# Ledger of designs, part 7: VH-VL binders against Protein RTF1 homolog (VIP5)

Target 1, 136 residues: Protein RTF1 homolog (VIP5), of Arabidopsis thaliana (Mouse-ear cress) (q9c950r261to396)
Amino acid sequence: VPTFEDVKEVTIRRSKLAKWLMEPFFEELIVGCFVRVGIGRSKSGPIYRLCWVKNVDATDPDKTYKLENKTTHKYLNVVWGNETSAARWQMAMISDGHPLEEEYRQWIREVERTNGRMPTKQDISEKKEAIQRTNS

## First folded at step 1 (VH-VL)

Design f1 (framework fv_emicizumab_arm2)
Fold by ESMFold2-Fast, scan of step 1:
Structure f1 (fold): chain C 136 residues (1-136), chain A 123 residues (1-123), chain B 107 residues (1-107)
Amino acid sequence: as target 1 above (136 residues)
Amino acid sequence: QVQLVESGGGLVQPGGSLRLSCAASGFTFSSYAIQWVRQAPGKGLEWVSSISGSGGSTYYRREVKGRFTISRDNSKNTLYLQMNSLRAEDTAVYYCAKDLYYDSSGYYEFDYWGQGTLVTVSS
Amino acid sequence: DIQMTQSPSSLSASVGDRVTITCKASQSISSYLAWYQQKPGQAPELLIYAASSLQSGVPDRFSGSRYGTDFTLTISSLQPEDIATYYCQQSYSTPYTFGGGTKVEIK
C-alpha cells in the first residue's frame, strides 16, 4: 500500500494543473497522479476527496471553462474507489491545498471496500520521480 | 526565426579553462530551458548540462560536475558554459539547444540547435 | 542512469525502402523520447518528440512509435536527403542519455 507521504508527493494542485495545461506532456504526466476533488460542503467547510486520475477528457471543444488565467475544454476523469466511481470534473474544482491524512485514510478504505485497483509501489515511485523532474 | 549561435571554442591545454557562449534570438529566451550537448570527433551525442528558463535549476552529467558551470543572462539572451580543469576527454564540438516546452522544469526535448563550437584539449 | 540501446549501428537501404531504427530504454521512460537527424557537418535536427509527435516542417514519411520500453523510428519511403545519422534521446531523467546512433546509407 502507498504511504500518505507517497500519495501526497504525487497529488497535483490546481495551480500546477494550470501551469502545465498547455504543455505537450500534460496528459501523460497527470494520468496516474492524484487530485483533491471538492465534492461538497459541510457546516465545517468544503469537503474533499483524493482521487486517482484515469485520463484527460478533451472530447468536447465547446464545453470550455476558466482555469486560473486560462480557458480550457480539458476535464479530468477520476476514480475514488473503483471503476464504477469514475467521474468527470473541471480542473477548476480541484483543490490548491495539500491533501490531509484523513482524506488519505478515507481513500484507502474506499479502495479496499470496493475491491478497486491499489497503485503499486512502482507506479507511485515512477510518478513521484516524473513530478520531481518537472518541478526541478 | 529561432537562432542559436555558439562561440568561445578553441585550443586549450589540459588543466586550462574556457568559457563558451550561446547567443539566442527569435524566441522568449527566459521562458525556455537550454542545454549543452557535446560530440567528440567520430562519436555520438553526449548530454553535458541543462539550465531552466529562469536559471533557478541546473543539471550536469557526472563527469563534469564541479568543473563546469552553466549559467545564463536573460537580459542579454545569452547562455554560458564555464569549463575549468579541462581534460583530453572534454575534446568535442559543443552545441547549445533550446527546449521544446514552454516554462518546463524537466523532460527536456530540444527543437533548435546551434551550429556548434569546437573545443580541443591538447598539449 | 537510463541506458538507451540503439540498433542497428548502421544500415544500407535503397531509395523507396521502408527503414526502421529501434531504441530500447533500460527502464520505463513512458513516452519521454525524442528522435534527431544529423547530416554530415551539420547540427542535429529534431524529427520526433514525445515518442510519436512529428515536429513541424518534418516530412510525414517519418514516424515514431512506442511499445513498452521499445521505441521505433520509421521512414516509410527512404529518400536520398534522408542519408544521415539518427539518434534517440530519453528526456525522462537526468542525465539525459542518447542512443549510440544509426548511420543510414544508400546501397
Scores: ipSAE 0.000, ipTM 0.513, lowest interface PAE 17.8, mean pLDDT 85

Design f10 (framework fv_emicizumab_arm2)
Fold by ESMFold2-Fast, scan of step 1:
Structure f10 (fold): chain C 136 residues (1-136), chain A 124 residues (1-124), chain B 107 residues (1-107)
Amino acid sequence: as target 1 above (136 residues)
Amino acid sequence: QVQLVESGGGLVQPGGSLRLSCAASGFTFDDYAIQWVRQAPGKGLEWVSSISGSGGSTYYRREVKGRFTISRDNSKNTLYLQMNSLRAEDTAVYYCAKHYYDSSGYPLEYFQHWGQGTLVTVSS
Amino acid sequence: DIQMTQSPSSLSASVGDRVTITCKASQSISTYLAWYQQKPGQAPELLIYAASSLQSGVPDRFSGSRYGTDFTLTISSLQPEDIATYYCQQSYSIPYTFGGGTKVEIK
């Protein structure tokens, strides 16, 4: 089971998505990482879920939206728990904040509840290295 | 505005094959997981199969696994169920049903919208 | 597989009566339970999700509650249009499973 620190280090913030948007490595880098998706609000503030990125959906060039100061037709297909919960999201809906430990615990519970696929230690390590190479 | 319309049901002999379709409108089809649920005459509801929005993941009840194949064509807003090696026990009305979004906008596993159903009868 | 035991299988009540239908899960499913209404000759419709949340457009005479693995659907004042079969469904784990149904009729 990946630790909270493992998941945190492979969680991509909105500002990084915007920065890497036009790079040739974008899809290869982002797939298999986590993103923090805004799902609503409580009386104590915004609510987020940690979701695993399955693929980048760029199939419809006419469906554009603003991401920061750029325009894009790229969407993320993400999973929370298992594949039946897969959903397509604008990258503009992704948090620019760090994940919270409670969000990590909720994600673990949901993967277990739905008998979903848990990332391996190897999967996480490879993504950490790829992100580090890009940031250096 | 959301509409699901099943078709393709009919009478078929045991061991035969049939393909059901579910035509969807009024929502962004590829954003939602969709289910097939069946109901034998005078009996209760029984989940059969589900498919993710992208079509990348499929799930089946044990009794139909290997005989039924769920698929979707997102360019046509259509869901399919290919049924092979049909048995008398597969006789039922087949419904397609769409996932629910709560107020947070995230899909849940509850079935918000249902089609009218299409009857499949497996008999000699 | 998670088994959903629903009771009673049928009931007859008068207009204005309080009606209760129960559903028991064979294991803990938290609040991952929905209730559906199926009128004769029609497709099912979602009434309640997450054990106690009322679906938009559903009359407020319908309510859901949970105690452990026991779930209850209540109709506070039965109306003629409520004649239907009601089903519970767990969404906690695949395969998704339904209760056997409760047929509600007017006396």
Scores: ipSAE 0.006, ipTM 0.544, lowest interface PAE 10.9, mean pLDDT 85

Design f2 (framework fv_emicizumab_arm2)
Fold by ESMFold2-Fast, scan of step 1:
Structure f2 (fold): chain C 136 residues (1-136), chain A 123 residues (1-123), chain B 107 residues (1-107)
Amino acid sequence: as target 1 above (136 residues)
Amino acid sequence: QVQLVESGGGLVQPGGSLRLSCAASGFTFSSYSIQWVRQAPGKGLEWVSSISSSGSYIYYRREVKGRFTISRDNSKNTLYLQMNSLRAEDTAVYYCARDEGYDFWSGYYFDYWGQGTLVTVSS
Amino acid sequence: DIQMTQSPSSLSASVGDRVTITCKASQDISNYLAWYQQKPGQAPELLIYDASNLETGVPDRFSGSRYGTDFTLTISSLQPEDIATYYCQQYDNLPLTFGGGTKVEIK
């Protein structure tokens, strides 16, 4: 089971998504990473979920939105728990903050509860290396 | 003003069926997850079932799974609980309760409750 | 399932007394804990959410605190209208679970 530190290091912030948006490696790099998605609000403030990126959806070129200073029609299909939770999100709705420990714990419990796929240490190591190569 | 009104409770024999309704008013029903919570006479509170705002995500406590079916009709602002194969241990006051917030995947706390409807399963 | 152990099951206190009710989670639930008040013959009413946040309209004599997996509801100065059964509830994970309740009586 990956640790919170493992998941944190492969969680991509909105500013990094914007930076890599037009690179030819974008989809390969981002798929299998985590993003912090704003899913609603409570009295305590905004609610975030750590979601696994399933794929990049660029099938609607007419549905554009602003991501920082860029315009894009690329969306992320993400999963929280298992495949039945799959949802399509604008990258503009991804947090530019770091994940919290309770969000990691909620994600672990949801994957276990729904009998979803738990990433292996190898999966995480692969993504850490890919991110490192991009930042070199 | 927010209001939740339960109905449909009554006396039924073991193995029988009942359908509970919860009529909502004073808020945008289609924006909230609503849940059923029960309380046996003289006992504590027990969560029964939850349904997301769209009706797409449904959860049950283990003991009622396969016997109870939660559903909602957002056009009528009404929540339902179809109870089949009733047992003596299902005897309780059944409350509908509104979740606070919009999260479809986690459990919530309840900011508004209905008055409850009594279900008695006895021979 | 996450088990919520509530203590005491009942207590009797005088008007003006400080009352403390404890709830222990079987695992770490962060701050995902609410407290409810249920008066005889009535539906429960929300008092506290996220372990320590007071619901709007609830008197400030009620407060909640957390230490690890131990949660406490405190009534700083018990009033006659506080006669009720109090329940904690975790919402960290499904199934949602409640404590067994604490019946508060006067005298």
Scores: ipSAE 0.005, ipTM 0.532, lowest interface PAE 13.6, mean pLDDT 86

Design f3 (framework fv_emicizumab_arm2)
Fold by ESMFold2-Fast, scan of step 1:
Structure f3 (fold): chain C 136 residues (1-136), chain A 123 residues (1-123), chain B 107 residues (1-107)
Amino acid sequence: as target 1 above (136 residues)
Amino acid sequence: QVQLVESGGGLVQPGGSLRLSCAASGFTFSDYYIQWVRQAPGKGLEWVSSISSSGSTIYYRREVKGRFTISRDNSKNTLYLQMNSLRAEDTAVYYCARVYGDYEGYYYGMDVWGQGTLVTVSS
Amino acid sequence: DIQMTQSPSSLSASVGDRVTITCKASQSISSWLAWYQQKPGQAPELLIYKASSLESGVPDRFSGSRYGTDFTLTISSLQPEDIATYYCQQYNSYPWTFGGGTKVEIK
């Protein structure tokens, strides 16, 4: 099971998504990483889920939305738990903050509860390396 | 209690420098874009600069670009504005304000503001 | 840059009156507009976001609407505590721009 630090290092923030949006490596880089999806608000603030990125959906150029100061028709198909939870999200709904340990614990519990796919340490290590190469 | 508190304002001569700070408490500072907004005495609101949650995406009003530097230290829950080569036109109360997009993702209103700190540029 | 033209610059009304303030964008901004209230000597407070969504804790006498690039803030029944300057702000694209403000006073 990946550690919280492992997941944190392969969680992509909204500002990085916006920065890499038009790059040719975008889909290859982001698939298999985590994103922190905003699913609502409580009185104490926003509520987030850590989700695994399955693929980038750019199939409808007419369905555009604002991402920071850019306009895009690219969406992320993400999984929280198992494949039945797969949902398409606008990148504008992605947090620009670091994941919290409680969100990591909730993600672990949900994957276990739904008998979902748990990433391997090798999967995570490969993504850490790819992200590091892009940041340097 | 959710709060932003500015400090560092004061009187400075043209060409001088000041560094403003904005201390955040009561919320997860690292989750939010934070803005600097200024207001000259008796005048309206004017956006100055924005910084993303991680600090990697920054925007400036054109009149301050190259003179002002926005930065943040998420470990200290503090936002900064380094102001160099100050001009009389920079005289204003400077506010920091948080910006938030939530589940509906597309509204970035400034829902929490500091009380402001006055910067006066004159001889 | 997107210019926000706000009108009127000032108005005087009686308690209980319906007050309307308008804001026109020089370009399409969809619904990416907020309204703020600033009382004398205080920081601004968010009233409305996404053109028509009421911020939590704001009295329901405040409402916002959009028609194309024209935006309206309405106070259905003006109260003494509503004495303030009101600003619209677009957040469709940088640089973010504010309207010039509308000063609301009680007769």
Scores: ipSAE 0.000, ipTM 0.527, lowest interface PAE 12.7, mean pLDDT 85

Design f4 (framework fv_emicizumab_arm2)
Fold by ESMFold2-Fast, scan of step 1:
Structure f4 (fold): chain C 136 residues (1-136), chain A 121 residues (1-121), chain B 107 residues (1-107)
Amino acid sequence: as target 1 above (136 residues)
Amino acid sequence: QVQLVESGGGLVQPGGSLRLSCAASGFTFSSYWIQWVRQAPGKGLEWVSSISGSGDSTYYRREVKGRFTISRDNSKNTLYLQMNSLRAEDTAVYYCAKGEYSSGWYPFDYWGQGTLVTVSS
Amino acid sequence: DIQMTQSPSSLSASVGDRVTITCKASQGISSYLAWYQQKPGQAPELLIYAASTLQSGVPDRFSGSRYGTDFTLTISSLQPEDIATYYCQQLNSYPLTFGGGTKVEIK
């Protein structure tokens, strides 16, 4: 089971998605990482889900939206528990904040509830290295 | 605490007009899509109209297009539905609901208690 | 328009029974589907979104699943407070559409 620190280190913020959007390595880098998706608000403020990126969906070039100062038709397909939870999101809906430990615990509970798949130790290690190389 | 409160329903004759209001509290009103959903007596839920947080984008079901107008006043945290040329088939409880369909995971997470509109001669 | 066909229209079951409600989309909607519970005289309440994600505060006896364009809501052990009409809704595209509803009654 990946730790909260493991997941935190492979969670990509919105500003980094915008920065890397046009790079040739974008899809390979982002797939298998986590993103913090805004799903609504409560009386206590915005609600986020820590989701695992399955792929980048660029199939409809006419469905464009603004991501910071760029325009894009790329969306993220993410899962929260298992494959049945797969949903497509605009990257503009991704948080620019760090994940919270409660969000990590909620993700663990959801994967266990749905008998979903978790990243392996190898998967996490490879993503940490790739992100580190890109930031360096 | 998120709350949506509808008002303005009542009895009106066919061809008449009615204006519904939905007063919102407990969230940043201007940041969310809000919807009108209706339910005829003993029938199922039927989506009527949606409006974006800014008010710049609106959607309507076919049967009400041109007769109903959805609008919002973000300074007052209030949503409106102006209903003109009312027909007997518009008789229903009208709910306002908070949600954002375009994000994929943003469901109608909060609903008001509804206001009854009866169109009868 | 995307048509949502919900079945059955009504069912009667005993407390403790497993209850299954289905919803079929006329075209692909991915997992952009929500389930709502409406008790008599009350507004609908969100139970499940993204086809299988349980809303906070909803008992874990409720679950949702997807197989292609077929969606299922399951109540693993029916309780008296579950007497209600259940609706599915597609959130893939406008116009937004609901299923016809399933009325759940206790024998």
Scores: ipSAE 0.000, ipTM 0.511, lowest interface PAE 14.8, mean pLDDT 86

Design f5 (framework fv_emicizumab_arm2)
Fold by ESMFold2-Fast, scan of step 1:
Structure f5 (fold): chain C 136 residues (1-136), chain A 124 residues (1-124), chain B 107 residues (1-107)
Amino acid sequence: as target 1 above (136 residues)
Amino acid sequence: QVQLVESGGGLVQPGGSLRLSCAASGFTFSSYEIQWVRQAPGKGLEWVSSISSSGSTIYYRREVKGRFTISRDNSKNTLYLQMNSLRAEDTAVYYCARDSYYYGSGSYDAFDIWGQGTLVTVSS
Amino acid sequence: DIQMTQSPSSLSASVGDRVTITCKASQGISNYLAWYQQKPGQAPELLIYAASSLQSGVPDRFSGSRYGTDFTLTISSLQPEDIATYYCQQYNSYPYTFGGGTKVEIK
């Protein structure tokens, strides 16, 4: 099971998504990373879920939206728990804040509750290296 | 005052059916996952089933899967457990309990509110 | 399934004694462990959640701690009203599992 620090290092914030949006490596880099998705609000404030990116959905070129100062038709298909939770999100809905340890623990619990696929140590290590190469 | 009250327990023959109810008051029932936990006479606690706040995500312990059905009616603040094909080993006090864990809340406080329980006896 | 091994199964102690009950998880559950108190003929009540957080209204003589997959419930000074069976429970993953219980009696 990946640690919170492992997951935090492969969680991509909205500003980085906007920065890398037009790069040829974007889709390859982002798939397998985590994003913090805003799903609503509670009386305690905004609610976020730490989701695993399964693929980039660019199938609807007519369905565009603004991401920062850019326009895109790219969406993220993400999973929280197992594949029955799969949902398509605008990158504009992704948090620009760091993940919280509570969100990590909720994600672990949900994957185990739903008998979902847990990322391997190898999966995480490969994404850490790819992100580090891109930031270098 | 936050409260859960079970009802519907009784004596039933092996192979029979019984439906339990759990009435909630004093909190927003539709916001919480609710659990069924049972306890055979003189024995320990055993988790039976859970249902998400919306009713869409349901889990069962292996031994009751296919025989028991958990459901909820949020408009009536009531949880149900339909028990079919009952066996002697299902004899227990059945508790409903509120799981303070709910989606995105930052809460995972375990079962903070319990009902008083309702006794189910499966005997010939 | 995650197995919760609770010990001892029963104990007898005097009023004012320090009582320790332990619970071991068969795999990592982080802090997703609760302790419940059940008095004869009554429903269980939550004492400790998240391994070490005291539930509102519970006397401060109760405390919980964690070391790896080992969890401990401590009663610093046993009182007559503490006669009960105590259960640990992991709520990290389904199926949720309880320890076998520890019956605490006063001599």
Scores: ipSAE 0.000, ipTM 0.521, lowest interface PAE 13.6, mean pLDDT 85

Design f6 (framework fv_emicizumab_arm2)
Fold by ESMFold2-Fast, scan of step 1:
Structure f6 (fold): chain C 136 residues (1-136), chain A 121 residues (1-121), chain B 107 residues (1-107)
Amino acid sequence: as target 1 above (136 residues)
Amino acid sequence: QVQLVESGGGLVQPGGSLRLSCAASGFTFSSYAIQWVRQAPGKGLEWVSSISGSGGYTYYRREVKGRFTISRDNSKNTLYLQMNSLRAEDTAVYYCAKDRLRYFDWLSDYWGQGTLVTVSS
Amino acid sequence: DIQMTQSPSSLSASVGDRVTITCKASQDISSWLAWYQQKPGQAPELLIYAASSLQSGVPDRFSGSRYGTDFTLTISSLQPEDIATYYCQQANSFPLTFGGGTKVEIK
């Protein structure tokens, strides 16, 4: 299975999504990465889940929102566990922090519980290379 | 508009060689794994080989390992299958097929039309 | 290697019938299974991925389900254009393997 460090290296933060939002490579780069999605709040603050990015949903140009200093109608369809968990999220709900090891462990458990797909280390390595090339 | 077009098939004698090509367009070629899948006349589908988007990772079915080499030229949006030491059992239509996701799914959403390879004396 | 056993090898049904095709994996593949449709003389087309997710553009009369290592493809109301051979494929581990196929004909 991929380690926490493997997943962390292919997890995209909100500031990077905002930076790359208008680039022609945006969808191709972020599909298959992980994002830390804000799913609600507890008394101790926001609750996040590590989710895999399935695709970018830009089908409704009337549903705009602010992402940092930009306006967009692009949403992320993400998966937590298996394909039946697919849900659409505003990128404004994506964390700008690094994932926590507890969130990684919760993700592993959810994938196993729902018989979802566990990515291989080779899958992660190839995605990491694509991200690194973009930052060059 | 995603397109995959295979070429290079033909009639070859046992022990001969062929190089198949798959010309891709309509998607970011270097971002997707691609598979070669073959089908003998009147038979079912049989996976042959897969290559990652970067070309850094290749996979082969046991019966072709050491005889076939999968490769890609991302600057030309072209996938290749070099087939050496061909056998009658390699006779099939060869399809190239694009992975469904940029992240590896190993399930194929777009397929080419196929190119026929006939190995016969 | 993971063996994918499809049944039946062939079937004949009437237009409007409910058709079920099964596929059994020789070991746990989670939900890493797709169903493909291949019409005579044509390349295969993806119908279902992740065992139960419908590919964009595929009619909703097609559905997939999973129970352990048993997978089913259901056509709720068979249409003439559904005459084809159907294949399952596992993507859990290499080598990738296909089922033997199920030929669907209309009476």
Scores: ipSAE 0.000, ipTM 0.525, lowest interface PAE 12.9, mean pLDDT 87

Design f7 (framework fv_emicizumab_arm2)
Fold by ESMFold2-Fast, scan of step 1:
Structure f7 (fold): chain C 136 residues (1-136), chain A 125 residues (1-125), chain B 107 residues (1-107)
Amino acid sequence: as target 1 above (136 residues)
Amino acid sequence: QVQLVESGGGLVQPGGSLRLSCAASGFTFSNYAIQWVRQAPGKGLEWVSSISGSGGSTYYRREVKGRFTISRDNSKNTLYLQMNSLRAEDTAVYYCAKEYDYVWGSYRYTGFDYWGQGTLVTVSS
Amino acid sequence: DIQMTQSPSSLSASVGDRVTITCKASQSISNYLAWYQQKPGQAPELLIYAASSLQSGVPDRFSGSRYGTDFTLTISSLQPEDIATYYCQQSYSTPLTFGGGTKVEIK
């Protein structure tokens, strides 16, 4: 099972998505990473889920939206528990904040509940290395 | 053992309808997108339609949009293609194909790893 | 639509020859490209996924490579069982599109 620190280091914030959006490595880099998706609001504020990125959905070039100061038709297909939960999101809906430990624990419980795929230590280490090289 | 088995093909008159089925086994059906690909006699492969694992997203080539409907019943491990208003140019062997196994850190939609044997649809007077 | 231009449309080669088949995408598709082999009367089989990754069970004489929007399938030493039609396919955006196919025959 990956630790919270492992997941945190492979969670991509909205500002990084915007920064890398037009780079040739974008899709290869972010697939398999986590993103923090805003799913609504509670009395205490916005609610987020830690989801892993299944793929980049660029299938409809006519459906554009603003991401920061850029325009894109790229969306993220993300998974929370298992692949049946896959949902398409605008990157504009991704948090620019750090993940919370409670969100990590919620994700663990949901993957276990749905018998979804859990990343291996190797999977996380490889992705962490790729992200760190890109940030340098 | 992964298997996809198509059925429902046959001879039909122009303007007629057919429903194709693809019975899946050997994998968690709901976790994978499946596509329909056709091949006219002596011609190349032509993508027709795709459906996401949940069934929530469907895609069609322009020439079949509004006439064909892709659907799936995950409780029965079965994919369908409802074909209405059939035309002579729809004559082809129809294959169903499973998306590649998703692995962490790799692309989805990088290929289709298993295909059925196909079912022949002939639209002729 | 993304056009996949595949060449040649057909070729004849001898057993042991190096065979090269190319596909050109009309726009950038990253690595969302697969290669398939189809023998007469049979369904297609996946050879290469993600432009350059060899599918499990496929002989290592098959390889795929990418340079920009140009994709190449190579058979390093053609065998009799490799007689087939080969297709490339992009899955970057809908409509998904296949190349026109390359028929490989032995002389």
Scores: ipSAE 0.006, ipTM 0.584, lowest interface PAE 9.5, mean pLDDT 86

Design f8 (framework fv_emicizumab_arm2)
Fold by ESMFold2-Fast, scan of step 1:
Structure f8 (fold): chain C 136 residues (1-136), chain A 125 residues (1-125), chain B 107 residues (1-107)
Amino acid sequence: as target 1 above (136 residues)
Amino acid sequence: QVQLVESGGGLVQPGGSLRLSCAASGFTFSSYGIQWVRQAPGKGLEWVSSISGSGSSTYYRREVKGRFTISRDNSKNTLYLQMNSLRAEDTAVYYCAKAGYSGYDWGYYYYMDVWGQGTLVTVSS
Amino acid sequence: DIQMTQSPSSLSASVGDRVTITCKASQSVSSYLAWYQQKPGQAPELLIYDASNRATGVPDRFSGSRYGTDFTLTISSLQPEDIATYYCQQRSNWPLTFGGGTKVEIK
């Protein structure tokens, strides 16, 4: 089971999504990473959960939105638990903050409860290396 | 004013089917997830099923999985619960209840800030 | 599944009394807990969300608090219209689960 630090290191923030948006490696890089999805708000602020990126959905070029200072028709299909939770999201809804340990614990419980796919430490390590290569 | 109104309950034989509806008004329907919660006569509240605002994500309690299907028609501001293979233990008042947080395509699990009046389902021979 | 253990199952108190209802989660639910009031013959109504936030229109005499996995609903001065069954509910994980309820009656 990946540790909280393992998952944190392959959680992509909104500013990085915006930065890499137009690059030819974008989909290959972010698929298999985590994103912190804003699912609502409380009086204390936004509420998030950690989701695994299944694929990039660019099938409708007419459905555009603003992501930071760019315009895009790319959306993320993300999973929380197993495939039945798959949902399509604008990258503008992704957090630019660090994940919280409580969100990591909730993610573990949901994957196990739904018999979803748990990434291995090897999966995480390989993705972390790919991210580091992109930043170098 | 935000309002939810359930309908479609009634008396049905074991093994039968019923389709419940929940008509919503006073809020942007597609922006909120909605749940079905039931209560057997004289008993406590029991969560049955939830659906996201877009309808993309659905969740069920174990005992109804494969028998019940939650769905929504956002163009008609209406939520549905198709109940098949009904059992005596499904006898209850069924409430629809709106999630407390908004989101069109939110995979969520929220508290319930507005409830309908309920519709009675009786499964008996 | 996360078990929500609610106590007491029932209580009788006088108008003006301080009433305390407790709810214990079998594992961490953070502050993702709501309290509902159900009056006889009526649908449930939200009282408190996210452990301590009072819902719109709910009187100040109702308050919620959290200590770890222990949650408390307090009615500072019981009124006749508060006769109801009270339920806690966690939203931390699927399935959503409710406590067994606490029936509040006046002596």
Scores: ipSAE 0.005, ipTM 0.560, lowest interface PAE 10.5, mean pLDDT 86

